# VHH binders against Mitochondrial mRNA pseudouridine synthase RPUSD3 (RPUSD3): the designs that were tried, part 32

Target 1, 326 residues: Mitochondrial mRNA pseudouridine synthase RPUSD3 (RPUSD3), of Homo sapiens (Human) (q6p087)
Amino acid sequence: LGVRPVPEDAGFGTEARHQRQPRGSCQRSGPLGDQPFAGLLPKNLSREELVDALRAAVVDRKGPLVTLNKPQGLPVTGKPGELTLFSVLPELSQSLGLREQELQVVRASGKESSGLVLLSSCPQTASRLQKYFTHARRAQRPTATYCAVTDGIPAASEGKIQAALKLEHIDGVNLTVPVKAPSRKDILEGVKKTLSHFRVVATGSGCALVQLQPLTVFSSQLQVHMVLQLCPVLGDHMYSARVGTVLGQRFLLPAENNKPQRQVLDEALLRRLHLTPSQAAQLPLHLHLHRLLLPGTRARDTPVELLAPLPPYFSRTLQCLGLRLQ
Short names: E, the ipSAE of ESMFold2; O, the ipSAE of OpenDDE; V2, 0.75 times the mean of E and O plus 0.25 times the DockQ between their complexes.

## First folded at step 13 (VHH; framework vhh_gefurulimab)

Design s1 (from r12A with E102D; at its last look DockQ between E and O 0.89; V2 from the best seeds 0.84)
Fold by ESMFold2, look of step 13:
Structure s1 (fold): chain B 326 residues (1-326), chain A 123 residues (1-123)
Amino acid sequence: as target 1 above (326 residues)
Amino acid sequence: EVQLVESGGGLVKPGGSLRLSCAASGFTFSNYAAAWFRQAPGKEREFVSAISWSGDTYYARSVKGRFTISRDNAKNSLYLQMNSLRAEDTAVYYCAAEPGLDEFYDAHEYDYWGQGTLVTVSS
């Protein structure tokens, strides 16, 4: 795993030229029976075990920059008292042989997703990169590419997803809700217009491997964007129930059905994945920050591409469904 | 018109306390995450503390245990109680707000900012 120069074409368009094919068995045996999905963080993880896991998750180091492949389920900032990425940065810094300089989080995949985390031991570098990401996003130049497995195949093989979103408190949880035709008052009430680009890379077994490039920042926007395409992300236990099926046709359920529910997969999909319904209710979110484009460390340097390998459970899902990243 | 206005900065001796306030107007403040950032001369703007729209609080490691963030949505106000102040806390403190954030540390993800209030910690 590594970092290589990349042309300033940040779009979907080119092969990664990543020679490694995902290899894995769809079958379950031994320890996987106790843990339904390979590669997840153990429950009851100690601080020392988390630091060890994060040290093993380093995929690149360059100057002040440290790049991790974050496991699914690890909060970045989290709630007070939680064991989080933020909470163990001092121990991680010491474990990596860095001086007692504070590691700053430049960019990170969120709690429910997996993939790239970019850290810096230099505040000036962190600020420069954060500014770069924001300017690129506002200029509609994507820098981040997520991979997702979806339950359902988008009608178009490529496109843009636009939605106005707001946060609402529903049944004791904060949820992201789409807003049709937002007014000026809605915008002042915290409704934000969101945008992502998508491309379907592969289809199989009624599922798709989709690349997603967000151009806005909003809680859960990629999950909700895929729900609006009637193709929820696999492992989406917050929003997937908003999609119903009647006579093989999918539709958005009425607003009173926005409450969170564990994802329910049809029998054929359960069979292909070798999962029981109870195991499917524990399915990790199949949303992975796979690629991040950085500027070079100096103005004349070539742009840098960071890649994070797919987690084992993600690769197993691809194998079970006959999906390929290429 | 969207506005954030900080107040409460000033000169304080080491070990002292200050309470910063931020008054919001022109938008529904209660639906936004709100945060404090600070910038010392010649340094980058840095995260201090945030409070989500649902009331969860977050702190930079350098201020945890010394600073307390709070909000009063009925008054459209954000506060930062700063105790046990040190010389390195000297900075201009900024109030910021943004809807829909999950992570609060990146200043470049906030669109709404106040003008700042100066805090000087000097003996």
Scores: ipSAE 0.818, ipTM 0.919, lowest interface PAE 0.8, mean pLDDT 86
Fold by OpenDDE, look of step 13:
Structure s1 (fold): chain B 326 residues (1-326), chain A 123 residues (1-123)
Amino acid sequence: as target 1 above (326 residues)
Amino acid sequence: EVQLVESGGGLVKPGGSLRLSCAASGFTFSNYAAAWFRQAPGKEREFVSAISWSGDTYYARSVKGRFTISRDNAKNSLYLQMNSLRAEDTAVYYCAAEPGLDEFYDAHEYDYWGQGTLVTVSS
């Protein structure tokens, strides 16, 4: 009875279809108007405008499922009165022609990230898929793949990032902090062991395009994980200051003594990105939920892949850096 | 041992009010996000409300303006004040806790759960 080796390679699936991203000419953007980054939500968006934007962000509709490419900076959930995805779900449902059934969030990219949001008009389907995602993660089968552009190149081309994380309130801000050698007591105090897989897809100009597959959920996990690799995500204005550079060597700075600061890019990178320091200080986070794997319709069916195209600002950055998503 | 124990469920008339409590023990509750979920007979478990570690509150649309979530960290307790109760609010209500969450709506992201308390809204 030959134990067929379970093909180990279930990790980073080969991104099949080269969606020909339009060759956005790195045209010397003339006086880049006040917002150098295309694809961001306008400030002070009305509820109606948000619904319209989200309608336009629909990338797929299959059965009860609606897939969105969420813009960066839109929270899924929020405080009372805050404009969020959740807050406009009824209107979005109506705008999509869903009469009696309100869309529910199955899985979503976080506030600071762009990319896939999976919605369902069927509560049973939503629950089933949520259960699937959680079970897959617990079984160390990644279902979500993020793309990140990093300032710096990871030492390894691929690997696992394991870290214990906790939330701390520092100077009025909630921050994720790594914990060294967590004890059982620490776990009971809210420390969580976290795990992400990473793969370097491309490198150029001292930057990397990295695919990230989280297997745990924790606030700002992927940002902090990349900081631990000494390669902060571009546009990470919260945690990038935890990476210091001395004589060209990068090192980790203690979280407790390093307050969030705008990410500072070197002159070479600024030139390559065609950004002023002021513009760089407004650089959006280059973290995008690019791929989700859904279960097949039948237990033996191949997983269904959902894809969200990269936002324009992200694509521009890749072009400037000579990085390509394979 | 980590425990969450719900209380305060019962029978109430439509339009009535009820206050649920959840007592946490065995862990540092103040460092956790906490949430209420409910499950009606024959339905899926659904998000009701959550309170973050920092005290930010979140509500399902169905309960917004009627329910209020709060916590007392000194007492390791979570509360749900339910006002203007409706028949559709009839469910078993569960308390849940998880550290490090940014999104609170997915029940499957919570590792710690109570046994639940039954709320019945009937004339």
Scores: ipSAE 0.829, ipTM 0.924, lowest interface PAE 0.6, mean pLDDT 90
ESMFold2 (binder alone), look of step 13: mean pLDDT 84; pTM 0.855

Design s2 (from r12A with D56E; at its last look DockQ between E and O 0.92; V2 from the best seeds 0.83)
Fold by ESMFold2, look of step 13:
Structure s2 (fold): chain B 326 residues (1-326), chain A 123 residues (1-123)
Amino acid sequence: as target 1 above (326 residues)
Amino acid sequence: EVQLVESGGGLVKPGGSLRLSCAASGFTFSNYAAAWFRQAPGKEREFVSAISWSGETYYARSVKGRFTISRDNAKNSLYLQMNSLRAEDTAVYYCAAEPGLEEFYDAHEYDYWGQGTLVTVSS
């Protein structure tokens, strides 16, 4: 895994290589019949257990850089008092033999997603890479590629998703909502124009395996972008209910339907996944930060590619749906 | 014209306290996350504390329990109460704001910055 040369503006390059981890089972339940989603972080995890899990999740180490494959559901900074990636960085640094050098987060997949986390024991390296990622993003050069499984197949095999987004507090919940035709006043009120690229890699069972490349930063933007394509990410229990279906046609429901609801899958899809409706309401978000491009080492002409294997629950879903990374 | 202006920096002895303020103008401050960063000479700018648009607070490990971030949206102001100050807290402190962030620690994700206020902790 990891350090391979790629073009500087690597769009949707080499397909994800999930063969570096075992394929998940298509069985109705997990290995013991009471855990339907393999590879999730255990409940009631101790601090020591989290450090051990993160040490085992290291996929690459080069110079000051440490790359992890973060499990779904682990907050990066989280709420006050939560056990988070940030909270255990000193213990992780010690566990990796970095002594008193504090690991700093360069880039990370968020709480609800899984995948790459890039850490650095050198503050100067961390700052240079953070600047690089921000500059590349603002120059519309993608550096991060997520894999997602979507409920629904986008009409186009690839494209760009542009949306102006704002945060709203709705019924006790903080949500991301689109804003149509934003004015200059809206921008000063905190509306931000967002952009991502997408490419459909495979389709099957009414679902798609999609690669997503964000070019902006905004809370939940990829989930909302896929809702706007009428193809919610599988396991999206915050935004998927905004898409309705009438006579086989999908549409966006009116604004009063912005309240989060657990995702509802049709009976054929439940059958393919070997899930009950109650189990489907517990699906992890199928959004995985799979690929990061770093600037080249000495050559400067050849970016370095970091890869994180798909989690077992993700691979199981692909197997059940007949989706492949090639 | 978007503007952030810090104040309240100065010289203080170890163990002392200081309160920083940041006045925001030219935008709807209440809809933005706001944060404090600091930069000591010869070091990279580092995260100190943040407060989300909805009021959740976040702290770097080195300042947790000693510093308190708060905001007053009616006054378009951000504050940092700094107690039990140590020599390693000596730095220029910067106020920053950005809409829509999920994580607050990366200085490069903020577009709106103040000019900074110097805090010196020395005997």
Scores: ipSAE 0.774, ipTM 0.901, lowest interface PAE 0.9, mean pLDDT 86
Fold by OpenDDE, look of step 13:
Structure s2 (fold): chain B 326 residues (1-326), chain A 123 residues (1-123)
Amino acid sequence: as target 1 above (326 residues)
Amino acid sequence: EVQLVESGGGLVKPGGSLRLSCAASGFTFSNYAAAWFRQAPGKEREFVSAISWSGETYYARSVKGRFTISRDNAKNSLYLQMNSLRAEDTAVYYCAAEPGLEEFYDAHEYDYWGQGTLVTVSS
């Protein structure tokens, strides 16, 4: 009874056919007054405007499932009174013609990331899919793939990032901090072992396009993981300061002594991106939930792939850097 | 051993109030996000409320304005004040905790759970 080797390559599946993203010409932005970053949510959106934006962000509808391409910076959940995806779900449901059933969040990209949000009008479907994602992750089968642009190139083309993480309150800000050699006691104190897979898809101009597959959930996990690789995510104004450079060599700085500051890009990269230092200080996080794998309709069916196109600002960055998503 | 123990459930009339408590032991509760979930008979477990490590609170729309989540870190305790109770609030209420959560609505992201406490809202 020949144990057919389970094909190990289930991780970074071959990305489906490149929808020809319109060649956004790196047009020399005319007078610097227009924010170089297209596809961001306007500041001070009304509730109605957010609902309209989210309606326009729908990328797929199949059965009870609604898939959104969430813009960067929109929180899924938040404080009372905060405008979030969760807070407008009833209105969004209504706007989508769902009369009796309110959409529930199945899976979503985080606040700072853009990309896929999976919603369901069926609670049973939502629960089933949530269970599937959690089970898959626990079984070391990644279902979520993020795209990131990094300042720096990882030393390896692919690999695993393992780190223990905790939350700390530093200078009035909640930050994710890596913990070296966590003890059992540390785990009971809220330290969590985290794991992500990564693959470098393309490199150019000292930057990399990286696919990231988290197998654990922790606040800012992917940002911190890339910092640990000495390649902070472009637009990471929270954790990039933890990477120092001396004589061209990068090194990790202690989290305790390095408060969040705007990411500083070198002059060469600024030129390549056609950004001023002031504009770079406002660069959105280049982290996008690009792909989700859903279970097939039947147990033997091939997984269903959900894709969210890259936001315009992200695509522009790739063009400027000569990076291509394969 | 890590434990979460819910209490305070019971029978209450519509419009009444109830306060649930969850006692945590065996871990540093103050470093965890904590949440309340509920499960009605024949329904899926649903998010009710959560409180982050930093004390930020989150609520399901169905309970917003009626329920209040709070924590006492010195007592390793989580609370849910439930006011203006409705028949649809009838469920087993579960306390859950997890470190490092960014989103609180998914029950499957929580590793630590209590056994639950029954809340029945009936005339």
Scores: ipSAE 0.827, ipTM 0.920, lowest interface PAE 0.6, mean pLDDT 90
ESMFold2 (binder alone), look of step 13: mean pLDDT 84; pTM 0.862

Design s4 (from s1 with D56E; at its last look DockQ between E and O 0.88; V2 from the best seeds 0.83)
Fold by ESMFold2, look of step 13:
Formats: sequence, structure tokens, C-alpha cells
Structure s4 (fold): chain B 326 residues (1-326), chain A 123 residues (1-123)
Amino acid sequence: as target 1 above (326 residues)
Amino acid sequence: EVQLVESGGGLVKPGGSLRLSCAASGFTFSNYAAAWFRQAPGKEREFVSAISWSGETYYARSVKGRFTISRDNAKNSLYLQMNSLRAEDTAVYYCAAEPGLDEFYDAHEYDYWGQGTLVTVSS
């Protein structure tokens, strides 16, 4: 495990990423404050309210493609009866004037993350793009870039994170755990080798703004990859407790002995974020699918870039910590 | 060595039922998500249903309430009970498996596939 040489043209482009920071975003969450994290999806949201929120979250429409900036905490697929992105696609399609055309998910940020969702009203287009994304990943050409805020600063400013991961069921909870030196038998048991690229964009207040580009698909891989760097993603209430501190040194606790616990931030970080410990236990995951690269309409054309603006709570955190994306 | 083998396809009249099976061998099936996809002639392969390694089930809207996915890990088998069949359900049905997925709808995320079994719904 560790950092590796930066991949040539890995998708960490030189393009300017313009996003104006919210004015006054770094403010105290006081004893009379109710919601310390601006921009979250409201609790007890009705089906109609979700459709309205998703309609307002459209950031681009081009041909059959519809691009959303998904709020954190919205499941993509779910159980029958749950309020999910999939469950409201027919209503969303109607509200966008697509009528009989069903919207299909081409690619989406997961439940706990925020950011880009790419939908298509054309099944052929959806299939072509899904194939493109998978082929690009297998060719180690990143197309997706996440932004994350981490508690801790990675030792290297950029590199690769490789880990073999397995799902395990521990005390009634499904967890992703790393596997050291996986055998052929381990692979057949469902262990999968995973890879992501990372680049530290900014540091401040003991935290980092990190760009992450997954080259594999595995449940919670980016969160676990950052835990393995001893730099958990801010708001990671599943895996952050695997990083312990003894005598000022960070280390990995044995995964077999741990259950998910709410993230605990040190006192200095709580002060910087203007959060009480109880508010910090409610931190949204600071993992945002910020950019997708699509193929151009012709082979000679430049790739199409889709962007999802950072959520307000994410921007507030950047301001509080003195981090800047640009 | 690694194999997924579908069976149970056939000809059935509209409104009828079929039960598809998929036998897995050469890997620890219980640790994988498993899914059914289908492809009608001239159309894209489409998601039908999935079941996670921990047993949560997922359905395409077009089959919800009519199809039931299940798995029997002791027999390394995946099943699809298809009721109230319609002409538009006519397709080759494929089983697939992949470890570590959170989302099940994208056929291109699965590395393990069966050969397919034909389901024809006609009078």
C-alpha cells in the first residue's frame, strides 16, 4: 500500500474549476442553531418534494442526457417503497417534458456522497456511456473525479492507493475490509483488488482537500482507501474509527474488532469548524462526485466535461479550514 | 472453472409463469451480488432484478410485483420467479454475479455471466 507515480494524463486536468465560495459560510453553529450544515436534503421529504428538488438540481441537459447534482443521503437504488432516485424517475421524466421516455441512470454518486448523476432518456445512449466508463476504468483512464475533505494530510501530495477489499458481515453490519496479500482462493471468495488515484489540492488546519479518481468499483472503496492513508474522509461515520491515535501517532486498529462509530474530531478541529461534538456526529460525508469526462461527439473533439458544484456545507468546511479548490 | 448456468426458459402463454434458475460453481457464490438481465432481439441488455450478498432485493419498474428474485446459498443458486408474463417479457435472460457492488443496474460492472436462457411469451 502507498503512493505511486502520477499517471500520465490521469484526468487531473489544468482546467480552472470555478466555484464561488458562499459569503459568510464559516460561521459558529451556536447553542440556538438548529441545522449547522446548509444544503442538505430536508428530513421527512415527500415524494413530490423530492421530484421538485431533483428538478431544481438539474445542472445540464444535452440531447437525451440529463445531469443532476445529487444531494448527499439520497439512495440511488433501494428497497420497494423507499424514496430513492430510481423510485421517482418517472415523475422526474414527466416534469422535464420527457413523457413516455423513461430516464435511465448512466452513472451516479452513491447514497452517502453527493454530486453528479448522469441520466439518459435513450437506452442506447445509456448503454454506450456505461460501456465507455467501464472500458476507460479498465484501461486505467480515469473519467470521474471526486473531491473530499480529509481529517489528516496524506504523506504524499499525489499517488495511487491499491488495496484488496472484501465485504464482511460483522455484528449485523456489512463492512468493507482490506485483505493483505490476497490468494487465488481469496479472489474466488469475493476479494477484489481496487485502485484509486489521488492528488492533494490544498492543506490547512490539519486537513486536506483531496481529489480522488477511482479506477475500480467496490463498496465504500474511496472511504476505505483514505482510512488506509490514515486520513479519513470528513463525515465518514462507517470507517473513520479504524484510525486510532496513541502517543500522537496515527495507526490502523484491527478491522475485525471494530463496528461503525460516529466520527470523533479533535477539539482544535471542532473549534475551526464551529461545531459541538454532537453536531460533528451529524457531519455529512465530504465526498462529492465533482467531474465526469464524457467522450466528444467525434473522435477529434475534446472530451465533454460535466461539473457539479460543491454543496454549501462542503464550501463552508473549505472556508472554515482555509482550503481552496482553485 | 467459474461458471454460471441458466435453466428454466421456454415457451409460455401470456399470463403464465416460469421459474428461472442459475447454478453457480467455481467461486463462493454467497459473497457475490447476483442479478438477472434480459435482452430482446434488437434491444439493449436491460436490468431485471438483483439480490445483494446480504439478501436485499432490487427490481426494474417493468417487472416489480410480477417477478421475485431469490437465492439459495447452500445450493449456490439464483432464481427468478416470473409471474403474469407478457409478450414484452420475451427475451434471453442472463444471470450475472459480481462482488462488492452497491448499485446493480449497470450490466458492464459484472464480470461473471451465464450463457442465457430463452423465454418466449406468445399465444
Scores: ipSAE 0.817, ipTM 0.919, lowest interface PAE 0.8, mean pLDDT 86
Fold by OpenDDE, look of step 16:
Structure s4 (fold): chain B 326 residues (1-326), chain A 123 residues (1-123)
Amino acid sequence: as target 1 above (326 residues)
Amino acid sequence: EVQLVESGGGLVKPGGSLRLSCAASGFTFSNYAAAWFRQAPGKEREFVSAISWSGETYYARSVKGRFTISRDNAKNSLYLQMNSLRAEDTAVYYCAAEPGLDEFYDAHEYDYWGQGTLVTVSS
């Protein structure tokens, strides 16, 4: 009984038709005018334009989660009539094809900072992650890592910054002010003990690239913490004036005597950054929420890392200063 | 002891109005950001409105134009005027406070909470 040899299956050569993706006409963005700071939101942005900008700022989408790289200067929440992330969430949701599901903010960088915004179309997921972040912070497990460029170099390469902070109204401006040796009474009066970890990643030209990990939440915490290190964040026009320099030595000035002023950079730094004094006065805050750690899907799973790339102006600064993010 | 006590909840018809109050005690309320959150049955707690230390007000989109948050620091009190109430506004409303907040949307950032007051909007 002759076992007929089963004919050899002809391998269908799937000719992968290289569909020539139409060369999208790179509309030559006209010479980006000499604005020294690329990647900032235009002034007087329309609601539609903001939605488009935020859509373009999406860096990741996984399940119900949408991750954005928020531009510097965009508030998450704001006053009535103010254009904010919150104000455009419905439109953003629609633009992303989420239909009836509205995005909720899980975690976000503040107004003055750039970087990660985590959104969820699932309220349960949002709540779960918010709980996770809060619990981690309370357990002194940092989940958020900011990158900052500082004018000055911290004395230590790494450490903890502890300070009690309060809000004060000084000369018509709300400021975060450190409190020395806070009492229990002070705590009940709205003083909060704050904690951040810091690590110097790189130094150059009298500046530092610093990673900051806040373990508490307080208005302008990271800015004030760096001022306390006598190394104000580059572009900090609110708190930098609290650091004085005499004969090359830096010292902390009292809050009550120092009104917010535009950050003044020395001539050497201006030259290095290729900025005029007037341009330096408009320097955006170099504070970027770079990394968020999310819980794994399972208890044994490795944490999920979310990353937001540095904004162009930030990257330019690093290049000018010879600083590299490792 | 730090306390927040909500009041003013109740049954109201659609289109009706209600004013919630939150009385703070045991701390300097004027130095705190304050917020209203609500939780409907079977739903997660959601942000409704907040007022900063400096008096700036914030609203969820769902309540914007209908609700008004205010505070009386002399009375250590927070208020929520709710107008044009809808069935979807039915929830337990909670008062919360926290110092030094810059963003008000995350309930988990608030350390002080009231027990809540029930608002039912029904025909």
Scores: ipSAE 0.844, ipTM 0.928, lowest interface PAE 0.6, mean pLDDT 91
ESMFold2 (binder alone), look of step 13: mean pLDDT 83; pTM 0.848
OpenDDE, look of step 13: ipSAE 0.829; ipTM 0.923
ESMFold2, look of step 16: ipSAE 0.786; ipTM 0.906
ESMFold2 (binder alone), look of step 16: mean pLDDT 83; pTM 0.849

Design s5 (from s1 with S54G D56E; at its last look DockQ between E and O 0.91; V2 from the best seeds 0.84)
Fold by ESMFold2, look of step 13:
Structure s5 (fold): chain B 326 residues (1-326), chain A 123 residues (1-123)
Amino acid sequence: as target 1 above (326 residues)
Amino acid sequence: EVQLVESGGGLVKPGGSLRLSCAASGFTFSNYAAAWFRQAPGKEREFVSAISWGGETYYARSVKGRFTISRDNAKNSLYLQMNSLRAEDTAVYYCAAEPGLDEFYDAHEYDYWGQGTLVTVSS
């Protein structure tokens, strides 16, 4: 859980900073397996229980910076009155001995993902880091690395995924939809060109452990980018149904078949994971903000690397599939 | 030409009210998240309020209960009703828009900005 300086270029890196990741066992869920996945956020969490969970999730504190390993399913912001990371920041600040200092969110993994959250008690530091992340991203120097488990193995071991994306409202749900050959008119209608880098770290059982580095910001970008590679993220219950299979070949289904549905895994994969189809419909999204690269304290200093350990359900999946995060 | 134009700023006494407007043109405003930010002299630009593409509203803690954001997609307009104004609310207020955001508090994620309107709260 320590950090060490790393090279300024945060590409896919050396992975030389080895940590012993928590190991889950690949065992069957118990007879009452309504909640078969370890490490998930409880459904009826009280405000005080959330603050306690977040305090326990602190992985680093340095100057004004506080780093958390966010559990999957916790929204960062939300409606007034909703229990979110943002809503409990005052109580978290008190719990950490910061009292009257207000914590600000610098960078966070989204609701459906898990992983790093970077907070600051200093507004100037927060603004400087937010500028840094945006500048680096636009210069194609990624600072954030996600880990994902995918159903399917990308054809290339690494590369770039470019897609124009827009939001559409479909059957009461806001969904991200790719747009082919976007026109100037499409851009003005809210279509945005997006980019992610990827690298396959390991393969096994028809699945891959993939590192993903987004270079643009768009809702559900990483999930849709992996669908476009015909390799949906495991636990993607919004977009995975866009990938069909005929005679062992995967293809994108036509847009009119693009309704959200719970992910369906083939029987061989279900057996490897020791899951029933009903349990697989409850899989958490296997997308984890694993690594953030921060600028050094001085201009000549090597950038600092922050790491968040994989959640237990993620580690269990890796063990079941014979995948290793170095 | 894509344009956002704020209006409605001015001088108001503490405890007073003011309504800001932002007129959007040259793009399909209804497909964008929209937000208000403010910047006092010598301070960082800070998040005030946002309304998502789907119509959900978000507020900075310092303005919750005093400010109300709304939008009228038919008029391509964004509004900020500011009540119970305080000296600390003195700033230039900016409207911003961006497609595809899930989080609204980071000003560096927005590409479309207005020129700003000055609000001064003084006795």
Scores: ipSAE 0.793, ipTM 0.910, lowest interface PAE 0.8, mean pLDDT 86
Fold by OpenDDE, look of step 13:
Structure s5 (fold): chain B 326 residues (1-326), chain A 123 residues (1-123)
Amino acid sequence: as target 1 above (326 residues)
Amino acid sequence: EVQLVESGGGLVKPGGSLRLSCAASGFTFSNYAAAWFRQAPGKEREFVSAISWGGETYYARSVKGRFTISRDNAKNSLYLQMNSLRAEDTAVYYCAAEPGLDEFYDAHEYDYWGQGTLVTVSS
């Protein structure tokens, strides 16, 4: 009885639908272009404006589910008084014509990332899907796929990134720090083993378009994982300084001695991106929750794919670099 | 052994106040985000409040302005001050902890849980 090796389906589904991303012309920032990055939330957005923006960000509505393409920089949860997705859920629900049922967050991209937010007007549905996502991750079945643009090209075209991570307070900032060879004691002290899958989709101009599939949850996991690959995410102004370059060779710098600094791009990359150093210092994080896999309606049904289109600034970057999402 | 033990539940009248406590042991609680969840009979477990590792606090809309989460790291303890209690606040309240969370609303992201404490708000 030949145990056919279950093909380790790397979980990277073939992106079937070529969403024709609008050909964002890498047009030279004409005079209007004080902000080279389109698709970002304006500063000092009102509550009403946020609700309108989120309404416009709806990409799908099926049954009790509402799918948003969240802009980069919007927190899902936050401090009291902070404008967050959570803080405007009642108004958003009303704005979407949901009478008595308030939308709940099922799954969301983090603050620093753009992309999919799954909401449900049905608490049971929300709970069921949350359970599904967690169970899938625990079973090492990735359900979330992020797209990232990296400064640098991973050494491998695909693989797994394993790292133990902890939070540390460094110079008044909470930072994620990798831990070498974590002990049981370290785990009890808040160290968590983390895992992400990655696949390089395209390369160009010393950069890569990378798909990332986290199987664990930890603060800034994907950013730190890419730093460990010596390929920080573009716009990572928190962790990119942990990658040093000497004579063209990249190496990892200790987290303890390297404070967050604005990401510094080389002149060649700046030229390619048509950015000044000052503009590059404001580059948004190029991390986008692009795809979510939902369970089928029936146990035997094919998974349902949710997609969020890339934000305009992200698409522009891909165009400038000659990278294509296949 | 890692343990979370809730206490302070009980019967209270509408408009009353109650303070829940959660005692953590067997791990470095100060390095964890901590949260309160509640589950009413026949309902799904819902997020109530959380406090991050950095001390940032989060609240469900339903409890905002009425409940206050706090922690004492020296005592490895989490607290929930509940004021202006309502009948709809009746539930088993659970303490949970997880390291490295950015989002606190999903109960399934927490690995450590208490056994819960019952809060009954009734006239």
Scores: ipSAE 0.827, ipTM 0.924, lowest interface PAE 0.6, mean pLDDT 91
ESMFold2 (binder alone), look of step 13: mean pLDDT 84; pTM 0.856

